# VHH binders against q9m2c9: the designs that were tried, part 40

Target 1, 358 residues: q9m2c9
Amino acid sequence: MACIVEDPQRAGQSNETQIALISGVPDDISKSCLARVPREYHMAMKCVSRRWRDFVCSDEMCDYRNEFNLAESWIYALCRDISGGVFLHMLNPFSSRRSWKRINDYPYIPMREGMGFAVLGKRLFVLGGCGWLEDATDEIYCYDAAMNTWFDVVPPLSTKRCYFACETLDGKIIAIGGLGLNPNAKRTWDIYDPLTRTCKSCSDVNIVPEMEDSFVMDGRIYIRGGVGGSSTAVYSASSGIWERMDDDMASGWRGPAVVVAGDLYVLDQTFGAKLTMWCKDTRMWIHIGKLSQLVMKQPCRLVSIGNSIFVIGKDCSTVVIDVENVRKNKMNGVMVCSSIPKTWDDDIDVISCKSVAI
Key: E = the ipSAE of ESMFold2; O = the ipSAE of OpenDDE; V2 = 0.75 times the mean of E and O plus 0.25 times the DockQ between their complexes.

## First folded at step 13 (VHH; framework vhh_7nfr_2)

Design a99 (at its last look DockQ between E and O 0.57; V2 from the best seeds 0.00; counts 0 for: pae E 5.0 > 2)
Fold by ESMFold2, look of step 13:
Structure a99 (fold): chain B 358 residues (1-358), chain A 122 residues (1-122)
Amino acid sequence: as target 1 above (358 residues)
Amino acid sequence: QVQLQESGGGLVQPGGSLRLSCAASGFTFSNYYMSWVRQAPGEGREWVSAISGSGGSTYYADSVKGRFTIARDNVKNTLYLLMDSLKSDDTAVYYCARSMWESGYEYLFDIWGQGTQVTVSS
């Protein structure tokens, strides 16, 4: 039973315009104590008072937890059911049970394909997309993971687009290429700046068309796509320009990718599943091991938390790979990994996965 | 059921004035920041103005500052936008929107009205 409970105001003794967070305790000390409560209890804290709810949901609390290395990363999966409905699943990887939970306030997001999915701070963004006979949209929806609610975002993208690369870099969301009403949309990219609540559009005639996949490493966005073969490109935030990806590096990018401690890992799902690692300093792909396809139904998505790679497949079935331990613990070349059972709902496709630290 | 319903739009000559109203129901009106957002034909949505739950703090886009006034009546659960010195560029559908709490600005909206048309032409 959730409820709102407020502390009585103490007249003239604590910031005169509002009641104290904890009676008889300075607000700075109260905030320090509340910010240290594990994230799994934050929902209960919202029931104590309006001030507690507002603090738990605030940027201030999120910033405090990040500053003091208290932030906890939970995984969010953007999913589609058999009816085409779009919703989120969430996983607390630190829970003793570790199970996926469905999040769906109600279906405000239209049935669309080719949507972007990005994270900024405590918020998840769903951008653009199109229906099978519908043109692309510029709409942006935001899920605030602290509030556990959906919001519309204003302004929208500068360019209507679907089937585009979407990544977060230097606190901004970058939407690259794709399809839309404007035939030149495939050669543009939008920069959404949450600080100014603005969206800027840029163009480059050499942007790779037909986006397939992307990742971020060392302040750069890597993209793969193109017709007639594997085309790759790299966007550098410091220069604002596009570069050619290293040919040796590109040759091993044959599946979903994730970065752990500065090393790029790729799951090559050709004829089973093989995890490989690119070491930037040595310019070599290293075979890490094989994964069984019986638990991880294609397509798979990768998310890293600490030294762990979460491999998330159909119905949110998940295996967890500790990259430092798996080189030592193989059976016939197959990595020994822990697993997390699939969700209760069957026939759920995972569109994209991200982690949110709060 | 949370609902917002705008009214007061219409046709007005350049330099004229108009007052928009937004009736709120299904939630505790005074607990929320409220905003006006507009959409001109063929354009994206543009934030116009916001007001705090108590009405003590008001915010305006640069394009309307000095010409528009936002207000609320927490007894009648009604949000207002008083529009003076109207220009043809102000022609748009005006939406009332409920904002989540965020320090300083209300650019994230969870509930929208249906909109009211404002047309400025001679």
Scores: ipSAE 0.209, ipTM 0.689, lowest interface PAE 5.0, mean pLDDT 81
Fold by OpenDDE, look of step 13:
Structure a99 (fold): chain B 358 residues (1-358), chain A 122 residues (1-122)
Amino acid sequence: as target 1 above (358 residues)
Amino acid sequence: QVQLQESGGGLVQPGGSLRLSCAASGFTFSNYYMSWVRQAPGEGREWVSAISGSGGSTYYADSVKGRFTIARDNVKNTLYLLMDSLKSDDTAVYYCARSMWESGYEYLFDIWGQGTQVTVSS
């Protein structure tokens, strides 16, 4: 159901006795109250009234929730099924009944590969990609998690690309490298700025040619690419340049990476599944623990919420690692983890995972 | 069914003027921001202008600012784009699109028209 959202500016002109959000309560107080309702009930809230719907879907709602530290992070996975269809799945990791749910079908791009996946605020962005017979695209789609609605984004990427790194930094979406019609695309990055509604393309020879993985840490974007992931680069927004990544740090980046509370974790999948952490102080990789092969179905993606790492594999099988507890409780080198079972059909590949806080 | 239908496109000389119209149906027109987006040959889509549901707020791309005027008639469910001082670079297919309802998000669209061709040529 397309949220028929009314223009908030209309509230001022028509003396129509704006039905109070809550009867007998000033709107500011009402908004504060509504903002305190847990995220799991937001869908129901949207059914109460048009004004409730509009508020719940508004950025104002998010602002209230952020201000009061009420924002709840849910995990979103961009997935591909056996038919090649692309779907968005959602997980509330803190619900009593943790289960993956398929969201509205990706309306626009069946069978695209190599798409970027980014989060900005309450919105998820799907960028670029290519088909088996189709060239790379510059198209950007946006899913608003509050509205539960898909949008087209204008302008598109400056460069058509697929199999590129995609990150969010300083309120901007950065699309880095990849493949495209333009042979130079692999050494370019696009900066999409929603505030200015612009997408700028930049180039740097230090960008690695084939992107495999990326993460953001300490205001910098790290990328890994090349044959076998042998090449790394670091982007600093302040300087606008790409530099070579530290060799010691790069040497341990042998799988999906995630940043938790400022620390870098990598799931090394070369010989089983080992969680490692980069120690900034010692400049060494520390072994945290091993994951059981029984619970992990490759390929895996990582996402973090708070102090927890979610390892999401095939069919959205999920293992949850509490990094604080794992450091304290090593039983025979195997990490004690909780698992979230797959709840849908088999043969779903997880392309990318992100968390959205609302 | 939600529908947008553009009209008013055509051939015009540089410096000329043109008025585009977009007829909206299937939704409460006044509740939504509306935008014009254009696409030149071989180029990506470019946001041109947006107007709030009430018409109280208008937004323009720098490329058209001072030359184009967006307006709406909520009684007629019609969006307009008045284009003055047209340039060759304004040649494009112009699309009417329903935008996200919040100000500042004029770059998000969920419904599109079929577009109308505008050609500026001597």
Scores: ipSAE 0.771, ipTM 0.903, lowest interface PAE 0.4, mean pLDDT 88
ESMFold2 (binder alone), look of step 13: mean pLDDT 85; pTM 0.873

## First folded at step 14 (VHH; framework vhh_7nfr_2)

Design a102 (at its last look DockQ between E and O 0.41; V2 from the best seeds 0.00; counts 0 for: pae E 3.2 > 2)
Fold by ESMFold2, look of step 14:
Structure a102 (fold): chain B 358 residues (1-358), chain A 122 residues (1-122)
Amino acid sequence: as target 1 above (358 residues)
Amino acid sequence: QVQLQESGGGLVQPGGSLRLSCAASGFTFSNYAMSWVRQAPGEGREWVSAISGSGGSTYYADSVKGRFTIARDNVKNTLYLLMDSLKSDDTAVYYCARSDYESGYEYLFDIWGQGTQVTVSS
């Protein structure tokens, strides 16, 4: 269980002169020292005192770490077990003991399909979805990765939806299309802004009818939908304009996608598992390498951290690909792989993966 | 044994006033930002107002700004919402809610009351 201090002594300390973070050290210096501690030790730091817990979990600490380029990205996988239960696994890719850990510290989350999964800052959001016994929902849940706790989110989505495209852009979560009892859900997108406490619904007749996949690149949301993935579109939140996706670019988008340093990578699984990269200069897809499906059972998800692509398959079985040499050479780099073992939880499907930097 | 219990709801005419109360127990009340959140039948929850732990800062949704006043009494461990110039769109179940001490007190909530009904009709 996470060591979250819910000490009754918090009342006494909050109502009195605050105690020093580190005895004999000015608080400014103490905060500078604490902010430099590697993220893997933050859980233990929360057990030291009320003031340590408050600082470790604070936006101030996250801001310090970002300002000084100390932020560390961990990977979170939204998973479903065979019973339909939905939960998170997390991975610290910087630890020498790279293994997935289940997050059990924990609210009741109903069984659902077609949920959105998005990141804003230190927080992960699970949006919408539908279940066996229920219609699509507008509910939103949030996991705060610094506090290691779940929250109910208000307001909910403006439109109940499932099987929709869900991305973050410019501090907002964009939920696009999908299904629900509202017949216009497939023609709408919700703009969720937690800072203004609003969720606004927008519509455009040109939105593709069925959402299959999406990614964000260069300030735009790319979506793929329609019968067999036949329709693509590009949305710019800054202008509100829906545009046609480049046909050559769209032709290679036949699986999960990830963006690394402005370059688009796709795991194309139509004739085997191969990683390809979109080359902007030649407007061609470049073959990077093939992955053995014996190791990476479908479906697979992609997450990037630095110059590494994490390919995450069933049971969180993971392959790590270093694409730095490919990007430097742009056409002829050598793919470097390593692996991270499965979770102990058998028969787990990975719905979506995101990284959170703290 | 954290508990929040609302009271003071009822039927009121358009243009009328109402005062809601929320009694808090089982935690150090003054350490937490508190909010009022409302839900009309068949609609989603909407954040209404928030107040800092000390009471020094107050925040309001645009839909209620100038008409509603949030207050707290840290001696009695009670949160209040004074509602003036009520209109039909204010009809809802009103909840008091606690935010975690370190996060989005206006949109992230870990503890809820049972709610109290406010109905604005002629």
Scores: ipSAE 0.337, ipTM 0.766, lowest interface PAE 3.2, mean pLDDT 82
Fold by OpenDDE, look of step 14:
Parts: structure tokens; sequence; C-alpha cells
Structure a102 (fold): chain B 358 residues (1-358), chain A 122 residues (1-122)
């Protein structure tokens, strides 16, 4: 599927005096200026003019901001309310007024469970899931964070899946295992490539059934599943093969996992909330600290931005852990964390959290 | 209100031809790439064809290449799909869809029509 490469030959059409982005300023300079505007104002920028809108929503803008280290990471939480409705919440963690905001609902994401959540560039993807009355689906939805718009994605997943692991690797979305009508789905993964607009299904016997958690570290996908999360596997993109995860590493994977600056952190929620880190050198799990039960509403999800771990629990209650500070303070005790209070009165379950940098 | 409305579907014999139309309203039609997407019974949605906003570029799935022709009339705000040499496998509900204008990615659609049924049967 050829990217609509704008035919360079249409460069010859009429000099319609493209209204300058900024009057009296060359477009290249204008773009540079616009790219430096903080993300919180991008919505307003889109209201200035069509050209501004187009630029702000463009990949060019994103590239520019990335190139100059201007990109700002916001947290997105896929959530479910008591009614079973699925919605997306957004948090700007760097705002002075840290609050979760509900994003406009995708009109067609009905009561679904077991959906995958992935990020590619400025886009969030919601994949698969199952309804109360429906089996697993293969549907893919995309939210463009710059456009603040939902899209349908074609083609769908190759395999209908729910409660599967979903990760991104090398510009592709990987949907791994899960449940569905197809009994073989448990030992398969889908590779969705946005560039080629293809979704292919692969199989490997080492894919663990009943997927519970996953993360990406050092270019590999780690998955945990099985009864009680007892089975683990690792995928290497270089080999294209799934292997068993090392037992020493697997033994400490007892909750949500997140990678921060190349290091693996796990929140053990069995007895309170304990943050542990995998030390690659010693091949041991290190206890980092405990979260106060007062600030944490389980179940929690983890997302990282920079050197910070965001622990996002029920009702989008959020605790922020600075891993550098925690490491330095060798605090054998309760970690000093900042909290973002819940803004919602409704009982909201957080399904998954991801960060998007724009 | 942004709306797409398909028409022209029906029953046709193998080897026959159909012309689908999609009337667009509520947006600047020429600014958007448009696509035809089809869904066969029990199958997922399949991209069929796309056309750029200006109509200068057209794209086809391999399954329909050489048989289908996508066109648009920006004055009439209408998208067309000329389907020739129809096969049984072409039986599906055909949807017109508006593509993501800004991303240039043809796989992203934000607006859909209700669809029109195409049945190819002897």
Amino acid sequence: as target 1 above (358 residues)
Amino acid sequence: QVQLQESGGGLVQPGGSLRLSCAASGFTFSNYAMSWVRQAPGEGREWVSAISGSGGSTYYADSVKGRFTIARDNVKNTLYLLMDSLKSDDTAVYYCARSDYESGYEYLFDIWGQGTQVTVSS
C-alpha cells in the first residue's frame, strides 16, 4: 500500500499565494516557532487557521519537536466504567494543575473487555476485546493525539483476540496470545504493520496461554501468562522466536511491570505495593520501596516517563515515583511519592496506560 | 453533519458490472482522500481502493486491481467505484470511508457510510 506520496510534479500548480503561516515570516521559521509552543496550547493553535491546524497535526510537527527535544509525554489511560463503557483519559503530568481529562468517546467502542492498548508515534491503538454477548473481536481503533480524533483501522487483526498482550516493537504492533473462538489463538501473535497496512499471524508453541502482562525491554518482548501468571516467554525480533524467560528474572515478575531507562521495575501488589527492580548485573530483584496503601487504589497500572514511574490505580488515582530519588535515598521504607488525586467520582477501572510524546 | 451515503449496490451475475456511488456531505470533500472498504460475511473489513482528494492518485487492493476503478467528482461531492468483471468473492457490503486527511495513511478512517450490499451470484 503506497503511502500517498504527494506527486512532486504537482509542485507546478499555481502559486496560489499560500497564506504564510505567520505573516511576514518564512514558513520554515514559522514552523520552527510553532513547534516550540508547549503541547497544552496545541489545541488552541489548531483554531488559528487551517494551515496551523494542518501543521500542528502533521508528522512534520512531531518530527520537529522530537528533533529538538521539545516533545512532551502525556499519559493516556484506557478506562472502563461501571456501565462497561470504555473511554480514554489523558493526563499532562507536567502541568501545574495535574488532572485527568476524559477524551471524547469513540462512539463505537461498546462494552468491551480484554482490549489491547498500544502506541505508535502520536497514535494510540485499541485492539480487539470481547463484549458481554460477543466473542473476541479483531477491531482496531486509533486515536491520534495531535488531532484529538478517533479512527477506524483497516485491516483488522488477523485473529480475534481478547485478554492478550499488546506491545510495540520496531514500528509494529504486536498482539500476542489471548482468548478467542479460535483455540489456536492462544499460541499465536499478530504483527500489524502500519506502513504496509498488513496484519499477519504467526505461531509459536512457546507463547504462553492466558496472558496477564507484558513489557518491552532491550528490543525484546516479555510476556507473562498461564495459570496464576506462572509462565513466561521472551520474543527476540532478531530471531523471530519465542523463548522461555529465565527463571530468576521471571520469579520476581509478580505484578505490573515497566521499563525505566533500560531497567525493569515491577509493582508487587500481593501484600501492599512493593516496587522492585531487576538488576541485570547481579541478576537479582532489588527491593526499592513500598507505596503507602493510602494513596494506592488497586488494581494499578504502570507507565514511565523519563525517570518517573506513574502508578495509576482505580479511578485514575496516580502516584508518581522518581526512581533516581528512590535509588539515592536507599529508603528501606515508604517511598516518598507525589500523588495526583482522582478527579472522578465514578468507579473507573484502568485497563491500560501508555504515554504519548508529541 | 458529516455524512456518507452509498448507493448502487445490488445483485449481479459473475462477470457483470456495477457502479457504486457515495454521496458526501458536511465537509470539504476535495480535501480528503476517500476509500472503498468492503466486508464479506463473516470476514473482516478489507480495503478495496483509495483516491486522493484531488483525484490525481488512485490505489487498489491486489484483489481488485485491473477490475475496479475508483473515481470522484468533487463538484458533486461524490465518490464512485466502477466494478467490472465481478466475482463471487466480491460479494460484500461496500462502504465508502473518509481517510485521515492529515496523516496520509490510507488505513485510518474517521467517517463511514452505511454501506451498500453487493451480491455476485449466478
Scores: ipSAE 0.416, ipTM 0.744, lowest interface PAE 1.0, mean pLDDT 87
ESMFold2 (binder alone), look of step 14: mean pLDDT 85; pTM 0.866

Design a103 (at its last look DockQ between E and O 0.60; V2 from the best seeds 0.00; counts 0 for: pae O 6.4 > 2)
Fold by OpenDDE, look of step 14:
Structure a103 (fold): chain B 358 residues (1-358), chain A 122 residues (1-122)
Amino acid sequence: as target 1 above (358 residues)
Amino acid sequence: QVQLQESGGGLVQPGGSLRLSCAASGFTFSNYAMSWVRQAPGEGREWVSAISGSGGSTYYADSVKGRFTIARDNVKNTLYLLMDSLKSDDTAVYYCARSTYETGYEYLFDIWGQGTQVTVSS
C-alpha cells in the first residue's frame, strides 16, 4: 500500500476543519500522547490517518520524543550479500524479540563498494562508492527512518569517492579521502550540509590515504588509513586543520572503533576479538575483554547505544557489551556480554553500522 | 507503476526558449511536490526548480531565477518547466523528480524520470 504522503504544505491552506488527531482531544494533547507511543508501533500509527502519518513522520515528533527522553535508538546496518547487493538491516535492541529485519532495498545501490554511511537526526545517508563497472561515485542516498523511505539527495558530493571515511560533525556529513578518478581526492574532504544543501570541498595534506576507519570524539574527527592502517590524522574543528594523531593513542587503534560516553573503545581483531579502551588519564590502552569466536564472525563493526557496545559481525551476528561495569570496577571488571541470535542463514557482510534515535 | 516521463527537450539557440514537460503516472500527482533537476556533461546533478503539490509555492535555483518558470497541471498530471533566455550553461539532461516530503532537507527525491536532453548552442 503506497502510503499516500500528502504534501505537508497543503495542510496549511485549507481552512477545512482539520479533523482532530484524536477526536475530542486538543491537538497539543494528542501530539503529546502520540509521541509517547513506543517506536515499534510507529508504522502502525502511520496507517491510522494521514494526519497521524504526517505527525509521526514529522520533525516535531522527533523533537518531542528527544525532549522528553522518549527517543529509542535502533541499529541500522549497511550490508552486502553474496550477490553484491547492498541493503539495510535494522535491529531494535530493546525488543523482547531481538531480531534483525531487512529494510526495503533501495533500487539504485546495487553492487556498490566503498560507500560512506552517516546519520543525521532521523536520517541515514549512503554516500559515494564504486561499482563493478563504474568508478567512484558522488551519489548520496538518504533513508528516513521515520518515513521508512529512501530518497536521492541533490546536490551530490563535490568529489567522487569510494573507500573513504565518513563522519558527522556539527550537523554536517564529512567525507574524507578515499579513492577516485581524481588523484587529489585522497587529500580532500567534503563537507555536506543538508540544511543549506551545499557540499564544500577542502584540501589538507595531512589527510591520510586509503581510509580504513574513523570515529568522532570530543568534537574531533579521527581517521586511520594507509597500508595496514599505519597512518592516522585528527581534525580539530577549532583550528580547521588536520594533524597527526598521537602515537601512543594511534598504536592501539587496530580495529573498529566506537566512542561510548566520551571514551574510546577498539575491537582488535588481529588475534581473536579483543575489546580495548583508551584511558585518557594514563594515556594507555586497557584490555577490557575477549569475545568468543563462537558468537562473533569477523569482520565486525561497532556501534554504541547508551553504555552498551554492539559488536556486529558477519551475518549480523551481534554481541552486546555493557561497559558500565567496566567503568565502575576499574581494571578488574568482568565484561558482561549478551548475544543476539542470527535470524537468517544468508551470507551477509556488514559494511557499516549506525544507530538512529527516534 | 510509478513513472515520470520527460519531454520537450531539444536543440535551441542561446537566448531561445524551451518548454519541458513531465508526465506523471502511478501516484496521486497533486499530493507531491515536484522538481526539475539537471545534469550537465561531466557535472553532478543540480537542482533547478521545485513546485509544491498544490502549485502554490515555487522555488528556483539562483542560476535560473528569473529565466525559468515551473508549473504544474494537476488535472493532467503534468509538470512543466518554461525555460527562457537560455544559455550555453543550461545545456544538460533535465530530469523531473518527485519529492515525497518537504523537510528541512528540500532536495530529497524518490522517483526520477529518464531525462530529456536540452542543448543550447549557436
Scores: ipSAE 0.023, ipTM 0.312, lowest interface PAE 6.4, mean pLDDT 84
Fold by ESMFold2, look of step 14:
Structure a103 (fold): chain B 358 residues (1-358), chain A 122 residues (1-122)
Amino acid sequence: as target 1 above (358 residues)
Amino acid sequence: QVQLQESGGGLVQPGGSLRLSCAASGFTFSNYAMSWVRQAPGEGREWVSAISGSGGSTYYADSVKGRFTIARDNVKNTLYLLMDSLKSDDTAVYYCARSTYETGYEYLFDIWGQGTQVTVSS
């Protein structure tokens, strides 16, 4: 006769009580399978178990998907409604029905202008800003696109600022210049490092005043400021040194910019919307095409995913431009456009747009 | 509703000690890393210390390392900060804050307590 003997102390002494992610499958293999599920289903996956939710929201999953080129970029637009409230819209460009959806799970942000908007990994950061009669703030808020949750961020910026250049480079958020109670704010920049939990302020008397626009290319932050973009500068995060911007490149930077596969594109909205591209080897701006003003209500913002530029205007009206043909050596110059319906609500201004890859 | 309630603040002489407590309710306390964050008058918030959900890992800002000890009691759902060798620049309102991650992300907080005043003076 056989008898099962159990030891209660053995059951109570284990420090590892994890259940398998998938029954009968080693966790490493399970994670590989789960990481390959398209992003549009990630919300459903979070409902399976706490282990699934933790993995779907984890840096490990994000890192795996990036390493194996599985990451999917969704677009987030920082918007302002008619009441002055700030909120996010989100677009899944890979969905069969492409439409903007409002993110409604964050408390109403007070009326603020001149905020920075930056991406680090799976998280979107909203920094600083000011009101009509309110001073600039140093506050930072974060939306985690994997958790779909807002957070307060500590520490705040070292310098209260609004209308500043704000970009992500090398795992840090860099807030440059702008306006604020500090009379020297336009000559400083803050380096926000979440790994060290620090925000350090730097200064240089040669910083370009009042920021209009910025972009990141080749490990550098390009900044345009002053009336009509009359002042330009380049910041190298690796050295902390300001460099001179190429005069020919600067001359064509007359609107919002985006970098696609290392190439700089600018939407010049002076007289109708014209898309141009900077050609490094000839030092010339190349005309790509002209967009209808009736389709694109100003101000417009640019974001890229793959070989596509998303031009996002008032009420989140959106035109998608495929620039693949321009970048091919053998074939030149056919611009393909499509449109995405505007949001249901009118009178929404788009402050900034970023993509988040998960 | 999720709530954090601090207590134990007060006036103390330089070199003295205080023990802060934070009672947590409305969530599974042991699933979350917890932090103490302080704010002196006219200054921004400063992270002070963090502890993992299990209590197995602790972290301290350089300004308090060796003087402050963070602890938690997951049975009582209570976070503690034992403050020794207090200095005048430790004067601040101390907040209990919930992070969304176990550890390593003690810059993101979604739930705050009301704060408790600590004043170090003769």
Scores: ipSAE 0.412, ipTM 0.793, lowest interface PAE 2.7, mean pLDDT 82
ESMFold2 (binder alone), look of step 14: mean pLDDT 85; pTM 0.870

Design a104 (at its last look DockQ between E and O 0.60; V2 from the best seeds 0.00; counts 0 for: pae E 3.5 > 2)
Fold by OpenDDE, look of step 14:
Structure a104 (fold): chain B 358 residues (1-358), chain A 122 residues (1-122)
Amino acid sequence: as target 1 above (358 residues)
Amino acid sequence: QVQLQESGGGLVQPGGSLRLSCAASGFTFSNYAMSWVRQAPGEGREWVSAISGSGGSTYYADSVKGRFTIARDNVKNTLYLLMDSLKSDDTAVYYCARSDYETGYEYLFDIWGQGTQVTVSS
């Protein structure tokens, strides 16, 4: 725990008349006003003044926006191009001109595979991964969405990991299983706590090897791995242990998974693209609908915002499914979806997708 | 170009003292919190100490608390680490690092120096 030693003597720093955020307006009101500005303009706001920049990039801004239900969720996709370069794409799904934008180049690690991708607050984390010539890494990078800046994170992971499950739970990043030089890594997970700046490694025999997918639901982490994705496990933070996932639930987990409003959805990509939902009450998988093959470029990743599922495929091709509408229309057929067209001619693979609300 | 350059490393006996310096260029030095991070052989990077842009606040890892002192000269654009009572476990490459924003998160760094080797050995 870093002890903040406040030097009591510098209390005398002169009331430098902090230049008001907005001339003639009290700062509290100014902040409230600034917080109401749509996210698309935050970049421009940062150019107004240092104080504006600082505020816009602050947690305070986020708090204001959350308090007033002004936070806007954008989608971030970690992508890889044909050269092996890794980069971050961003989508404002609610824009009139919905298009993916490339963010700053991945600053540090060209040609990595098997990286974890996690979100905490306004920050995205890229963890671990393997290089072509390198074994698994323990490196952690952070992208602050408000600042639009990449950071290195210290300390690194406790265990070098590649192709591992990565989730967030209770303000912590959980890195689970994966491959690495350490044979025990497959049965371990790391808990990274940004508040304490600690990374703790734990082990459990129930952690499945060869991670394929993961999701968080009802405060639990679900993982799928093993040969052909045949093994599943569930972690409860309250107990600190991993348990086997129920067979009935596990049986339908045949693709990317996402939780929407507490319900689990899975995109089965084995024969086309079928969206299924886990019904907690009946303990059955329900077929929701099919996606048109014309709009879907596999492999796909899922991310949810509100009641919408975003299916993001190759080249960041995106299909948007309104879950509420689909459930109401009981269409035993092809789901009516909106699509966001490809904006790039480059062949890019989507590694992982997350949403960040600011 | 934004650059950090460490100096002052070397070989020292246990119980000895060293003073590391980090020269900063290419940015307004006083606007950024700065940190020292070290990496021992075969180990991950370890945060050592941080100082606010103004120098008004300093932070230390428990492992170095009471022994190390971080300071900065904003006129000279230089970060310092005074290391006293050095131990063998302090052997590492020491890096200066910049935090792009005083976010209160001492674990985030956007710019690094090349590092300077500190070896504590009898």
Scores: ipSAE 0.091, ipTM 0.567, lowest interface PAE 1.9, mean pLDDT 86
Fold by ESMFold2, look of step 14:
Parts: sequence; C-alpha cells; structure tokens
Structure a104 (fold): chain B 358 residues (1-358), chain A 122 residues (1-122)
Amino acid sequence: as target 1 above (358 residues)
Amino acid sequence: QVQLQESGGGLVQPGGSLRLSCAASGFTFSNYAMSWVRQAPGEGREWVSAISGSGGSTYYADSVKGRFTIARDNVKNTLYLLMDSLKSDDTAVYYCARSDYETGYEYLFDIWGQGTQVTVSS
C-alpha cells in the first residue's frame, strides 16, 4: 500500500458550484430518477436536502411526471365542520390504508359560504364567498399540494362574488355568475390567470341567474341554474360565447356530474341514488345502477380518477365505482363498488371535491 | 417566530423619492424570494417587485419599471425598495412579503409584514 490512486470522480468535483442531488450523477439524470418516485414518498424526499425539497415542490417535477404519465391523482375535499369552519380533507386512493386525512391548518380561509373551488396544476384555489353579515369578497387562497402550504393570492378576483360556478379551462380559472354587491355579477364571469396575474371580466345575457352545478367536458363549461335547476348553458372556449345546452342532454342532469374518459355520468338523487351515463353516439341516458342510501348520506359530490368514480357524501363517506367493468362487460344494473369509511369527525359537510395530479 | 417589519414610508411630493426597508427574522432569509406588494385605498393588493434569494434576479410590475429598484442585503437580513419619480398613483400601503422562490413569486405569499404607508400628494 505504497500508492493511493485518486478517485476520478473527485477530479471533477472542483468544477461544481453546488452539491450534487445524487453523488456521482449529473443533476439532469438525478431529476429524472427522483421524478419517478411514487407520490406517497415525496414527503420523505423533502427531508433529504434543500435541493431535494425544492425539486419535489417544483413545477419542473410536476410537469415531468405529467409528461411521462407518472402523475398520481389524490382527492381533496373542501369541508365545513359543525362550527362553520372550512378546511381540507385529503385521500390517497392508492394507499394500502385508504382513509381521509385532515390536512394542516387553514389560517388563511375565514368562515365563509358560497366559495369557489378550482384546481390548476398542483394547486387548489378557494375563491370568493360571503359571511353571515359580510358582503361577497374577491379574496383568493391557494393550497399548493406539493408544498402542503397555504398562500394568499394576488391579485384578487375582479368581481366580488359568492354562490357561483367555478371551473378550470385551458389553464385558467373561470368564476361564473353568483351574488354580490355588484348586481351585474349574476351575468358576468371572471377569467382568472394567476400565473400572469390577470383577471378579465366578461358579460353575457345568456348566463343563468342562480348557480347550482357545473362541469367541464370537451373544452366546454356546462352550468345548471335557475329556479329549481331549470336553466342550463354552455360556454365554448373556441367561440368565447354562451349557448343553451342540448335539451336531451340537460334532461338527465338531475344531480352531481362527473366526466370519465370523455363520457358524462350523473348521480340522480331524486328517488335514491341512481347513476346514469350520457351515451354520445345514441344520444340517450343509460342506467348504470343504484347506490345504496344506507351507507351514503346526501348530498353527494363526484370525482373521477382513471376509470373510477368516487361518490363522496356527508362526513366524507365514500363509495368507489369502477366504470370500466360496466363499459367492457355491459353488466347493466350491477355495479362493482367498494367503500372508504367516513371520517371520525361527525357532521362534516362536503362543499366540493377535486383531484390534484402530481 | 417568522417576522417581517417595514419602515421608511411617509408623505412625499410628486416626483420625489423614498427608500423602504424590511427587516426579516426567524428564518434563513437568503433561502427565499422576497416581494413588495402594495394596496391602494379601496383596492385589492397589487404585486410590485420581487428579488431572488441570492439577489441575482429582479422582477418588476410594468407600472413601476424604470422607477423602482429592489435590493436585498443577506448579511443584514434586509429587503429594500428604492422608489424614484413617485406619482400620485403610487399612494398605497406597501407590504414586504415572502414568496415561493421557484414559482409563484409574483402571486403567492405566505408571510407578510405590517405594511408602511406611502402617500404621494399632488
């Protein structure tokens, strides 16, 4: 042992300005490897170093995972407790123990009603709303699901509003109609782009005055409102105008809706929960099956992940329906479903549910 | 606890100058992008300027480009805004805000100072 051979990797280390993400690996390759780690382990990755935390929380990682079809969708429920407090529950549907977890404190969201709830990338936005004696607000709060942190959003909405439809379309958040000090809010919509810090206010006489529900399908926003949900309208992104919805399609929209693989599903709650699907090629509503009311308390919200519909009721009680079996096997009247138990906190109302893919 | 404290506001004639300061404590200052955000009476908050954690990159709203300069001193844990050629439209409460370093530095903020009043009287 008269001579020690220098490590060739040591000769290259003097040229670096930063500590490598993974020793002996170029940072671009390291990022590719880290981006492929399942989402359930991302919290642990944040503890390795500042550089790992910054990458795990970055738009770059989220964009890579989406580009390579590695993104994993988790469900977030905007909830209200018995005291009127607003908070989020989160569900990882791929975990071995599928249970709802209350996420960290929400000091940025005051006790309000009629708020909008929208997703853009890795971020959840809570918009507007009003209090008991308070007029509608234009305030926006953001929960970043990668950072697990709440932020104030600047600028606010251009129009103060509550009880409005709120959807994401073409990378922008669309806030439609509702109530507020401005009597024109009923017939306006805000096109909000938080990345460019712009909010554009638009108006159209075809916007219905009372908002009940909305969904997005094929680049279009569908809204339902009016007295008893009697009026519908459709916003087409390509034309920028509002039109009345097809009467046959509208006739089956009698409850919460969700889109799975380009097909519209509706849970009709009139006489017990009945799941139906709009069949584009025949232009008919087709019965999928019934959902037992014994386990599920109304009202219900719907979220899709892959070919599964999550039906989320009071206290976050949840039923999971695999619509792939229905479409493939044509098992009319027989639903394949599983359940996720309600949260331990009773009297939780679910205001809205969205999925976030990271 | 994490804290931001602004100073240097006041009453100034149009065309005048002010220098705002923001003292930071309770966190590693150089790890975070920092912003100035202002709020005129009766209006919502408006982002003004941002600077990266190292100070190497600076960003400005169109309304203040060429008139305002953002700077930081990572030894003193202090953020600055030099305001020149002030206009009546610059009248607002100015807030120092901690933002997301890599993204959202112009629209997402988690920590705020108390604000300092800048009044430009015509």
Scores: ipSAE 0.330, ipTM 0.763, lowest interface PAE 3.5, mean pLDDT 81
ESMFold2 (binder alone), look of step 14: mean pLDDT 84; pTM 0.862

